# Designs tried in a protein design chat: VH-VL binders against o60147. Part 38

Target 1, 175 residues: o60147
Amino acid sequence: MLEKNKYLYIFRHIQTNQVLLSQGNVLKKTALFQLPYPLQKPVAPNGMRPAKLRKDHWVPLLKVEFPNESMFQSVFMQLLNYRKYRSVQPLTSDLLKLPIPVRRRKIMRQEVPNTIADLADILNKEKFPENSVRLQLSDKSDSEYADWPPSVQIDSEEIKLSRGFREKTTVDEAR

## First folded at step 17 (VH-VL)

Design kg30
Fold by ESMFold2, look of step 20:
Structure kg30 (fold): chain C 175 residues (1-175), chain A 118 residues (1-118), chain B 106 residues (1-106)
Amino acid sequence: as target 1 above (175 residues)
Amino acid sequence: QVQLVQSGSELKKPGASVKVSCKASGYTFRSYGMNWVRQAPGQGLEWMGWINTYSGEPTYAQGFTGRFVFSLDTSVSTAYLQISSLKAEDTAVYYCARGPYLSYFDYWGQGTLVTVSS
Amino acid sequence: DIQLTQSPSFLSASVGDRVTITCRASQDIDSYLAWYQQKPGKAPKLLIYDASTLESGVPSRFSGSGSGTEFTLTISSLQPEDFATYYCQQDYEYPTFGGGTKVEIK
């Protein structure tokens, strides 16, 4: 049994509701490259792709455990493709009528439901064994954005960590 | 068993082109990114970039955005590196390396020596 | 780019020695650091990823430690087959490699 990653970690931005997919329980700077629209430099956090990863701005959305690394990697690459495909589609007439700041905010607010729906769509198309994929959410009502296949076991306990997916140990903060 | 097999060594003149192949086997080709790494004689390792094997979209490291082209043929699980307008400083061993999305590299090809001399 | 500085660049050691190689990052990379071994004429081989996780099939005499900006590769008892060049690599941002540490027989 290999000790390679078989967990998908998904983060939500606390202010914009943008979404980042992660192979680890701590975000990498490369995760930011999932965000669309090449922006002129420098890019601030209020833009589509910030220049710096503010780890304190990203909180857990959901975590998925797959049967093995190969299955995880397949789903992860497909999710990246869904997000890329959506990001390069022509904007709708309704969106183009909006002022640019309003349009961008509306697009960003759809990232959570879109990502959850994309994940479920991939899992419905894949033929995983029953209850072999364990899903845990920070807000269980978010599971309602999609219909889940029999392969998915939704954990009854919500993710309780307020920052990141890793339990923090602080030794000297109270001094 | 995961295996990456590269094409043989090349001897080229300045201004020519070369295409290095990297054939993958033993895993789902589209599930892992393909990276290219250069090692000039007596030098360390230099990441040149990668290609998303699911979408076919390449990403090039700074300094490799011109004469270097990554491509795929997914029907035969093969990645390619093409170098145009070869210069003497392109003399190096070129490795393909597999890994999770923008991560560490768990399997490497044997390397392809490209020598560029007058 | 994140720069990785390896120390020492060259190391002479005897079979049985404890060997320690350091990699320093120009910024905090959490634990996103890997170590590779490369023998002459061969491709690099992954030893350690995520700072301290040993790759399958790698001997237990190899260990990694550190987080943030400072990382260490340790070989607890050097064997004849361990004479090689060792590279660190970060994957917090687009991958970059350290300059290497050549371990040779004294």
Scores: ipSAE 0.585, ipTM 0.838, lowest interface PAE 1.9, mean pLDDT 88
Fold by ESMFold2, look of step 17:
Structure kg30 (fold): chain C 175 residues (1-175), chain A 118 residues (1-118), chain B 106 residues (1-106)
Amino acid sequence: as target 1 above (175 residues)
Amino acid sequence: QVQLVQSGSELKKPGASVKVSCKASGYTFRSYGMNWVRQAPGQGLEWMGWINTYSGEPTYAQGFTGRFVFSLDTSVSTAYLQISSLKAEDTAVYYCARGPYLSYFDYWGQGTLVTVSS
Amino acid sequence: DIQLTQSPSFLSASVGDRVTITCRASQDIDSYLAWYQQKPGKAPKLLIYDASTLESGVPSRFSGSGSGTEFTLTISSLQPEDFATYYCQQDYEYPTFGGGTKVEIK
């Protein structure tokens, strides 16, 4: 890890497209507590929040480099709050009409675009210096979910890692 | 100049209540979680839980879900620990500690000794 | 909860000694481990986080290593101000602390 810069790591689930925010390049068990509860939590099938953290099921979605801890912490805490707020909203009548498996998948599919939009909304409202925040995506077309402020420099190079944010060496391959 | 300043020592009788304050300065209060850590005399450190300073939502460790209440006054950057129905076993030093979301604790208050004696 | 076991619980050492303290986790916590120093009557002070990252202002004689389930704190040349109790703490899940290691003058 770099001495001055702080990184926000955002992961996507390979199957469900759910999203997890991370302060480190490896997910903690507590990250799972970010996953939204449906309004009908006691009856929701396993799949809105996995019972176990499977690190091999979570891949890079994007990484944000902040110049200091203060900027990072402000954005991270606001993003957590946006996700919590969305998770407690009443389900729409259109969603309630759907069979539970279809409803669940539709809700999960919204997490990527919603998280990216929320991140951009926060960054647009902050008054960070021009080009002070570097954004790198695994799929650059995902930047199209939002309009980015002048403070954000979108890296032309996509994230190449297929599993987590750590480069693997021979000694680390089985981890 | 991050600083956490706690209220002074308390001497209480069993059954009473106490409210410990922790005033933060030198940083953006809502950007870091506030944790409470207990240390009984001669014993180690015990995490009691934390409060999300952005949302105000508390989380309590197992064993601290009943008589212990975390709260905030964000207008004065202050976190509170309230303990009701005090028992002799509550005698301890209570620390507030800030940190990143559910992480390590980079700054600590000076501690507040709560003594519960008949 | 993840249990952290520190070894030794107590040690005596002289100024200038190399001191090594171990912390073993009951499950794999990757590198999510911190070390604290606590002197009598004082709050704990963060020394190391993420297993090996030295907190700002902490002397370079302190170092941390390990990942997974076994971690060490090393003081390369013990100084008079280093006589204290040392705690490990994991943050892979809800925080828990080790039982502490008291380092005293021999």
Scores: ipSAE 0.675, ipTM 0.855, lowest interface PAE 1.5, mean pLDDT 88
Fold by OpenDDE, fold request of step 18:
Structure kg30 (fold): chain C 175 residues (1-175), chain A 118 residues (1-118), chain B 106 residues (1-106)
Amino acid sequence: as target 1 above (175 residues)
Amino acid sequence: QVQLVQSGSELKKPGASVKVSCKASGYTFRSYGMNWVRQAPGQGLEWMGWINTYSGEPTYAQGFTGRFVFSLDTSVSTAYLQISSLKAEDTAVYYCARGPYLSYFDYWGQGTLVTVSS
Amino acid sequence: DIQLTQSPSFLSASVGDRVTITCRASQDIDSYLAWYQQKPGKAPKLLIYDASTLESGVPSRFSGSGSGTEFTLTISSLQPEDFATYYCQQDYEYPTFGGGTKVEIK
């Protein structure tokens, strides 16, 4: 079986800073299902799921390259479930003390660093071979949100961001 | 090698229940979603939903809510489809199919024929 | 739900023929389309995913193309073992299948 590199893309919403995991560089509508409903039980702390996918509202946060599908799928599923788990956890006392709008903003601001931290944690636990995973960030400074294991090679090049929109004609990478 | 092995054919009466099993092997069970696809006799394929093998959370397609239950036994890498209150129109071959998260289906079980007849 | 319309529903061809099956999506699904082959009494087999990526082990005579709303599966030279029913499937939204195209011997 021919092994191909697999790519995990993480997108962030340009306004809300919500994050979506993607198996390709073009978001699917199903990616929105990663966002919790406001009234979902258990009640999500900050549920927001739009009815329509506006691709231009989502920009790449990071790209992770895996040498094979097995590694990719493992990390993807874990990361997906880490986020979901967090979204259904009770709010901390500190957050509960804040007005709802402030609380929401704070939670939203934490989605990106939390996701990055989750990714790092997952990769740390997986103990993949050294430099077997390549990480490229839109902002290299975002790598500072976590300690990365030796399996991760951080790319010096950043993902180009298109502010306000993402071109539909973006070249697709293999899933 | 990846393999999905389903339980054998079932003959049930209307109103009865059936539980189809799908045992996975050859890969990390929780790394791939498990999908269920129905195919009525002489008809096309119909996605019924999927179960998150990591969390156990099922998602059902429209038309497959209520009487259909996806479940797991992760200890034996097995997914289950239970259909209750069987109807004649439930007569079909049911497939389990592995796939990336809400994506395509790269490996399929051999299918389980469920026949509902009075 | 996204509807996939396959055409034709039935296709008669001979060994060696170039066969093209079309799948039309009710909306833009980018390249999130897969093709399956199903033989009688057997489970479907994945042929193509992401519109044009050939699944491992699938003969090179199979190819997929298209994006957006129009997709095609092509068999460059039909072989005896290729007589089967073919389905397209989109994964842009919750998965849905086309109605299938039965390729029969002429």
Scores: ipSAE 0.871, ipTM 0.946, lowest interface PAE 0.5, mean pLDDT 92
Fold by OpenDDE, look of step 17:
Structure kg30 (fold): chain C 175 residues (1-175), chain A 118 residues (1-118), chain B 106 residues (1-106)
Amino acid sequence: as target 1 above (175 residues)
Amino acid sequence: QVQLVQSGSELKKPGASVKVSCKASGYTFRSYGMNWVRQAPGQGLEWMGWINTYSGEPTYAQGFTGRFVFSLDTSVSTAYLQISSLKAEDTAVYYCARGPYLSYFDYWGQGTLVTVSS
Amino acid sequence: DIQLTQSPSFLSASVGDRVTITCRASQDIDSYLAWYQQKPGKAPKLLIYDASTLESGVPSRFSGSGSGTEFTLTISSLQPEDFATYYCQQDYEYPTFGGGTKVEIK
């Protein structure tokens, strides 16, 4: 029997650097709902939440393999929560001085490092077994955004960047 | 093992309110979303929305805004569905269902029949 | 919203028969489709998720296939306990269900 999903994929927007969490190797439309500011019609970078998913606008940021689904789900939900929490926090005085479009862009640019830091923080708190979590990054340097617990093994191989990313899995091969 | 146990059947009059409970056990409550699905008598399944069990944020499907309220008591791993201003059309079996974030539903409650009749 | 159309709505079959149920999506949903079995007076039971992945504990006679807009649930050899209503459900967008397919005894 095949194991349930234990892979976290994080995607970034190629222009805005917005981040989406994915439970699969293909982005779903529901992933857009993670974006904090829904806009009915505008498309990124002008809008924070596009009405339509353009898979070709998103590239993989990192992939995380967990020991099992339960651990994956726990981290996934927490990661969502961290993101939501930041989105509702009061803006700093410096940000408030900026025009709204510039402000939004600046906030979005921080999503990548923030998400990585969040992930590390969550994993640090979870205290998973040593080397039980495998992390693969599209850019190894991104791992420097956080201190990783012993549970995390960083893969030496980087994820190849591609638009409309879909990683073939055993399940996919069987189809 | 994972279990979702819902409250018992309800008989209500039009205009009344009902609150259905769904107690979860056998897993980390906050790690999975809780969905609500309605099934009118002899009809199909209808997704009503879900509540983020970690943040408590509810999301309602179209047609289920206003009178429908999702809530949580995380201390007892319980999700609630409250329906106010009940109508005859609300007569249905209501299911809570666990699922990954806006995905499929791997575990279901036994369902709660809510009958609205004058 | 993504609409799922199941066919047929009703299916009469005998024990041992090969049964195939189709679910068509109004748009491409990749492989984000699940199948459920529901017996009278009972909650739905997850059979298959991600179009073709069999849920743990589900008999191997159940299988799912398809991607994009067309999906199928197959019961290779219908058993007495398989007479029920089957629903497809997509999770590419906010969840929606098909109309259901009732498998009855011929």
Scores: ipSAE 0.861, ipTM 0.937, lowest interface PAE 0.5, mean pLDDT 91

Design kg30
Fold by OpenDDE, look of step 20:
Structure kg30 (fold): chain C 175 residues (1-175), chain A 118 residues (1-118), chain B 106 residues (1-106)
Amino acid sequence: as target 1 above (175 residues)
Amino acid sequence: QVQLVQSGSELKKPGASVKVSCKASGYTFRSYGMNWVRQAPGQGLEWMGWINTYSGEPTYAQGFTGRFVFSLDTSVSTAYLQISSLKAEDTAVYYCARGPYLSYFDYWGQGTLVTVSS
Amino acid sequence: DIQLTQSPSFLSASVGDRVTITCRASQDIDSYLAWYQQKPGKAPKLLIYDASTLESGVPSRFSGSGSGTEFTLTISSLQPEDFATYYCQQDYEYPTFGGGTKVEIK
């Protein structure tokens, strides 16, 4: 039988460091729906959900290969919901003291490490077989954002990209 | 094996409400979204929206807001479609369909015919 | 919303015929297109997803091709059980279906 999709791609925006989850190596417009609604409607790209998907504005953050579709779907759904839950959490008092633009930038900068940490947390809870999940990172240093369970094997192989996306770029210092 | 079993046909009068159930089995319920698709007699398929089976968050397609409500009972792996203030134009077969996040639909319920007639 | 236009709406064919159904998208949807078969009184059945990937259990006589805005479902040799209505569906944006193509016996 033909295996269904078992690959999770995570992309980051080159300017905002916003993160999108993808069930394939090509982003769909529906991926933009993962972005939280801002409290105030600003003009993109300052923390706003863009109206159009610009593939060239997104670069791969990581790729995860799961043993099968079921495991992939489980992790994908959890990861999706972890992010949503975080986005609706009350802002800390420290964040509230910051000007709105600064606050937004700070929150956005945390999307990458938070997403990686979420993924690791989910995988830790799932207790998949040892070395059954293959993780490829655009930047190997990003693996330091989380403690990975034994189920995860970090692969140094480069992420293969589909057309329309930029190649991986230098990691933003803001991360 | 994956199965989606829907509740039986409904005959309602205009203004009434109907609640269609879709019981899932054979897979982890919260790992796949549940979609609802409408098909009027002799017509094509219309995506009504979907419900995130993990969070319970519904998303409704344009034209299916207000009177249509998606809900879940995760304890019994069941999704529900409720239609209120039924109209004659609501007469259709309603399908629940499993699918990855806003993607294709790999498994379908057998459909529930809802007939709205005075 | 993305509009999908199927052609033809009706197709008459004989057993053994090569059948081709086209689905045109109003905008580029990459390869995010699925095909379904529906028989009277039955739920749709997934045949192809991601434009060309055959769903498990679907006969190999079914194939999908295309990308961007033009897609094709092909039945290499039509069988008696293949007389049905076929729908394309895009999942690049919120899901939408084509109008359907009814394949009838000639």
Scores: ipSAE 0.851, ipTM 0.936, lowest interface PAE 0.5, mean pLDDT 91
Fold by ESMFold2, fold request of step 18:
Structure kg30 (fold): chain C 175 residues (1-175), chain A 118 residues (1-118), chain B 106 residues (1-106)
Amino acid sequence: as target 1 above (175 residues)
Amino acid sequence: QVQLVQSGSELKKPGASVKVSCKASGYTFRSYGMNWVRQAPGQGLEWMGWINTYSGEPTYAQGFTGRFVFSLDTSVSTAYLQISSLKAEDTAVYYCARGPYLSYFDYWGQGTLVTVSS
Amino acid sequence: DIQLTQSPSFLSASVGDRVTITCRASQDIDSYLAWYQQKPGKAPKLLIYDASTLESGVPSRFSGSGSGTEFTLTISSLQPEDFATYYCQQDYEYPTFGGGTKVEIK
């Protein structure tokens, strides 16, 4: 089978800490559909979906290189399903007792650790070959949100890019 | 050896229903989205929507939120398009096409011609 | 939402000619554009994705370029089997297709 895109890109919102999953190193507008739609859930547990994609609000969180496209696609689809599952769960009584602004902030702050834990959970269950999955983080301490299987090699170098996953081109460097 | 094999052509009268099948093989069915694309005679391609093969949740493009229903049987790696209350304007070739989540379409079925006439 | 305008709609060319087809997006779609070839009575075939990445098994005479709002498909030396209709498709938002470019024998 033809090998194609085998990279998972995860972005974090600079202020709310919401998370977006991406199949490419630049966010598509469709990525916003991963965030809850406000009309049907006015106090959405993950936050509100903005009308437009503000690319300057989303920064790299982590990048994963899989052995091949089919393994990437399996993990990506499962991770999307984990996010949907969380978005439809009833809120706990402890959360419901909080003032709405505090509740929303607390829920959104959990998207980073929850997403990282979900990724690790999927990778632990998938039984990939040892050191076959390369994980690179913008902040290496974020790896502490999960216990990683032997299949994962955590890159010693942090992602140094501040806007998206692209390095500047020679044209941009001549600025 | 990815294959998408669709059910045969259909001739229908206005008001009837049709169900087109798309059987997938050669890959992990739940790992790729299934899209439906319409092409009226002599016309271009029109994305109708897709179904998340992992969750079973469909998404319909504008103009396809009524008489068109996407469904799955994951046990046999098959996606379905059902069109109810057929109109003459539904005469078209209907393609299934797989791809990554809301992305390009790397493999296509052979197409199913649905003809609606009295 | 995102309209793709292909030009030309129709093109006559000879075997061996260099052919260029343009796709213009109504807004910036980064590099999220694919090109398809469709022959009469057949399903479309993916040629290029992400603006410039050639699909495996596609002849190297096909190439794509562009980003933002303007994209091109180039066939460096047209072959008899290349007479077909070509479509662009964006996937920055819910997929939409261009209107097509029919390439015929001169």
Scores: ipSAE 0.698, ipTM 0.862, lowest interface PAE 1.3, mean pLDDT 88
Fold by ESMFold2, fold request of step 18:
Structure kg30 (fold): chain C 175 residues (1-175), chain A 118 residues (1-118), chain B 106 residues (1-106)
Amino acid sequence: as target 1 above (175 residues)
Amino acid sequence: QVQLVQSGSELKKPGASVKVSCKASGYTFRSYGMNWVRQAPGQGLEWMGWINTYSGEPTYAQGFTGRFVFSLDTSVSTAYLQISSLKAEDTAVYYCARGPYLSYFDYWGQGTLVTVSS
Amino acid sequence: DIQLTQSPSFLSASVGDRVTITCRASQDIDSYLAWYQQKPGKAPKLLIYDASTLESGVPSRFSGSGSGTEFTLTISSLQPEDFATYYCQQDYEYPTFGGGTKVEIK
């Protein structure tokens, strides 16, 4: 029948490499709730939530087109759960040896490869028709973080939008 | 076809409790969030919060963090709203509504009228 | 949280009239605004999401526009079944609803 959104949008922070999952091509304030608060050593995985959503700090990482909304929603909710699972895991002894700021940066730097691997893991477990899931990346080499199932067609063209997934039409003071 | 069917109207005395059910069909229950919305007689709509149907974790709007409990039974694709220590001011129609993660609400239950009177 | 102010609160109109309802947000919500129709004794029905996208099965006489803080719902030619109360709802943050606009028979 007719379908609503069937696109997954994933953003990367330009400085920290943290990742946000989105159901739309512009981030909502609620996307920040995906980022854990920093905790003192050693209660939970370290993270950082910015005080405000600075849209100029979040750039496209990848976009996925699914066959329909239902399949998109299934993958989206699963991927959110993977991120939650990682956020509550005990830290390794090697990470606990590091000063808290260094530890946070190491954890945040893993978000891009971890998210891409988790997405691929979900897609390998799902039964989608061959070439029915279209993946487009801002940096095609990022596809190398995972082995993709036959259902995934990786677009040869990189995402070339300047900020977010839409052309910028209003200037801001963030520059 | 997506459908949300709620339990029937309830007449309760102050201090009692009530449990409203919302049975979902026609879609993958764990793929869409379940929201609860209150409408007092002659008044507008008020979001009470939602429950993540994948994890079972509830989130309550401000003002609903006490006597209100959201829960699920995923085996029968059903969400529940429990209200304890009922007050006259709890008299309202309670709707369940599904939607994408913290988004708009594309399908609604028919509503359950809870009346609290002595 | 984000407050939504609808205007007018009441609107009296005849079949065939063009009606416009406004929703103002207390802060920039981009295009994350939905519109609902509610008839007496019935559940709300989604009309428009993302400010301007019509929900499937909604007549084309309904349209939405706006972004940022100002949004409008327009019914180009009012039909008998359109007499109802209309609500806006934002989902940029935790959902909140506007106060509603009742469209009455003139």
Scores: ipSAE 0.708, ipTM 0.860, lowest interface PAE 1.3, mean pLDDT 88
Fold by OpenDDE, fold request of step 18:
Structure kg30 (fold): chain C 175 residues (1-175), chain A 118 residues (1-118), chain B 106 residues (1-106)
Amino acid sequence: as target 1 above (175 residues)
Amino acid sequence: QVQLVQSGSELKKPGASVKVSCKASGYTFRSYGMNWVRQAPGQGLEWMGWINTYSGEPTYAQGFTGRFVFSLDTSVSTAYLQISSLKAEDTAVYYCARGPYLSYFDYWGQGTLVTVSS
Amino acid sequence: DIQLTQSPSFLSASVGDRVTITCRASQDIDSYLAWYQQKPGKAPKLLIYDASTLESGVPSRFSGSGSGTEFTLTISSLQPEDFATYYCQQDYEYPTFGGGTKVEIK
């Protein structure tokens, strides 16, 4: 059986630090559906969910390579739902004391560390084989947001993605 | 091997309700989304929406809100499509289809014919 | 919603022929395009995903190409079992299908 997609890509917004999960190295419009509904119909970055996908506003955060498609899909679904669950939880008293715009900004700033922590937690629970999961970070310091299980090896090679999409290659130009 | 087995054909009168089942096997049920696709006689394929098999949250495509309900019984790896207040135009083959999150559909049920006739 | 327009809607061909089906998207969908084969009374079968990746178990005579708004499915040498209806499907936004292309015996 031929292997299908086994790569998880995570992007962050350059201004708000909101996070999008992607099954491909080019962001889809459906990725925006991961963001909370706006109170009105604002555009990014002031809104929680932009009306249109601006690929140039998103940069790669990390890339994860899994042993196979099954493991990737499992982790992807869990990660997606971890974030959803958190988004519907009651806000802490500290957050409630803040003006709404300040509160929103603070919540969005926590998306990167929360997502990384979620990923580590999921991988810790999955108990994949040692060094079977390869993690590439755009900023290696981001790995400090979590304790990683033995199944994860942090790659020394930096992620090679452009904003919102893959970098053009010779193959792409030939198409 | 991955299999999706749907319930049998249904014959209903207008105004009635129908519930189609889709039992999944051969993979981790909660790792893939379950999509529903409608195909009217002699027509093309229409994506109706999907259900998040992990959370149970359904998402309905435009035109498939209100009378259409996606649900799960995860204990038996089964997805359900319920259609209420059936209309003649609901006559179609309904497919369940597995796929990565809002992506393509790699495995399909055999389809369930729902005929609505007075 | 993104509209997919397939061409032609119908084509007649003979065994051994090279067949090409086109799918045009109303907007740029990158490479998020899949192809399906459907035979009468049967469920669709995935052939190609991500525009050009062949699904496991699918014969190598099937191939997909394209990106952006123009995509093609090619059958290098049509076999008797390939007479069917073919659909393209985009997953850049919420999934939508093309109108289908019926490949008939000449």
Scores: ipSAE 0.874, ipTM 0.944, lowest interface PAE 0.5, mean pLDDT 92

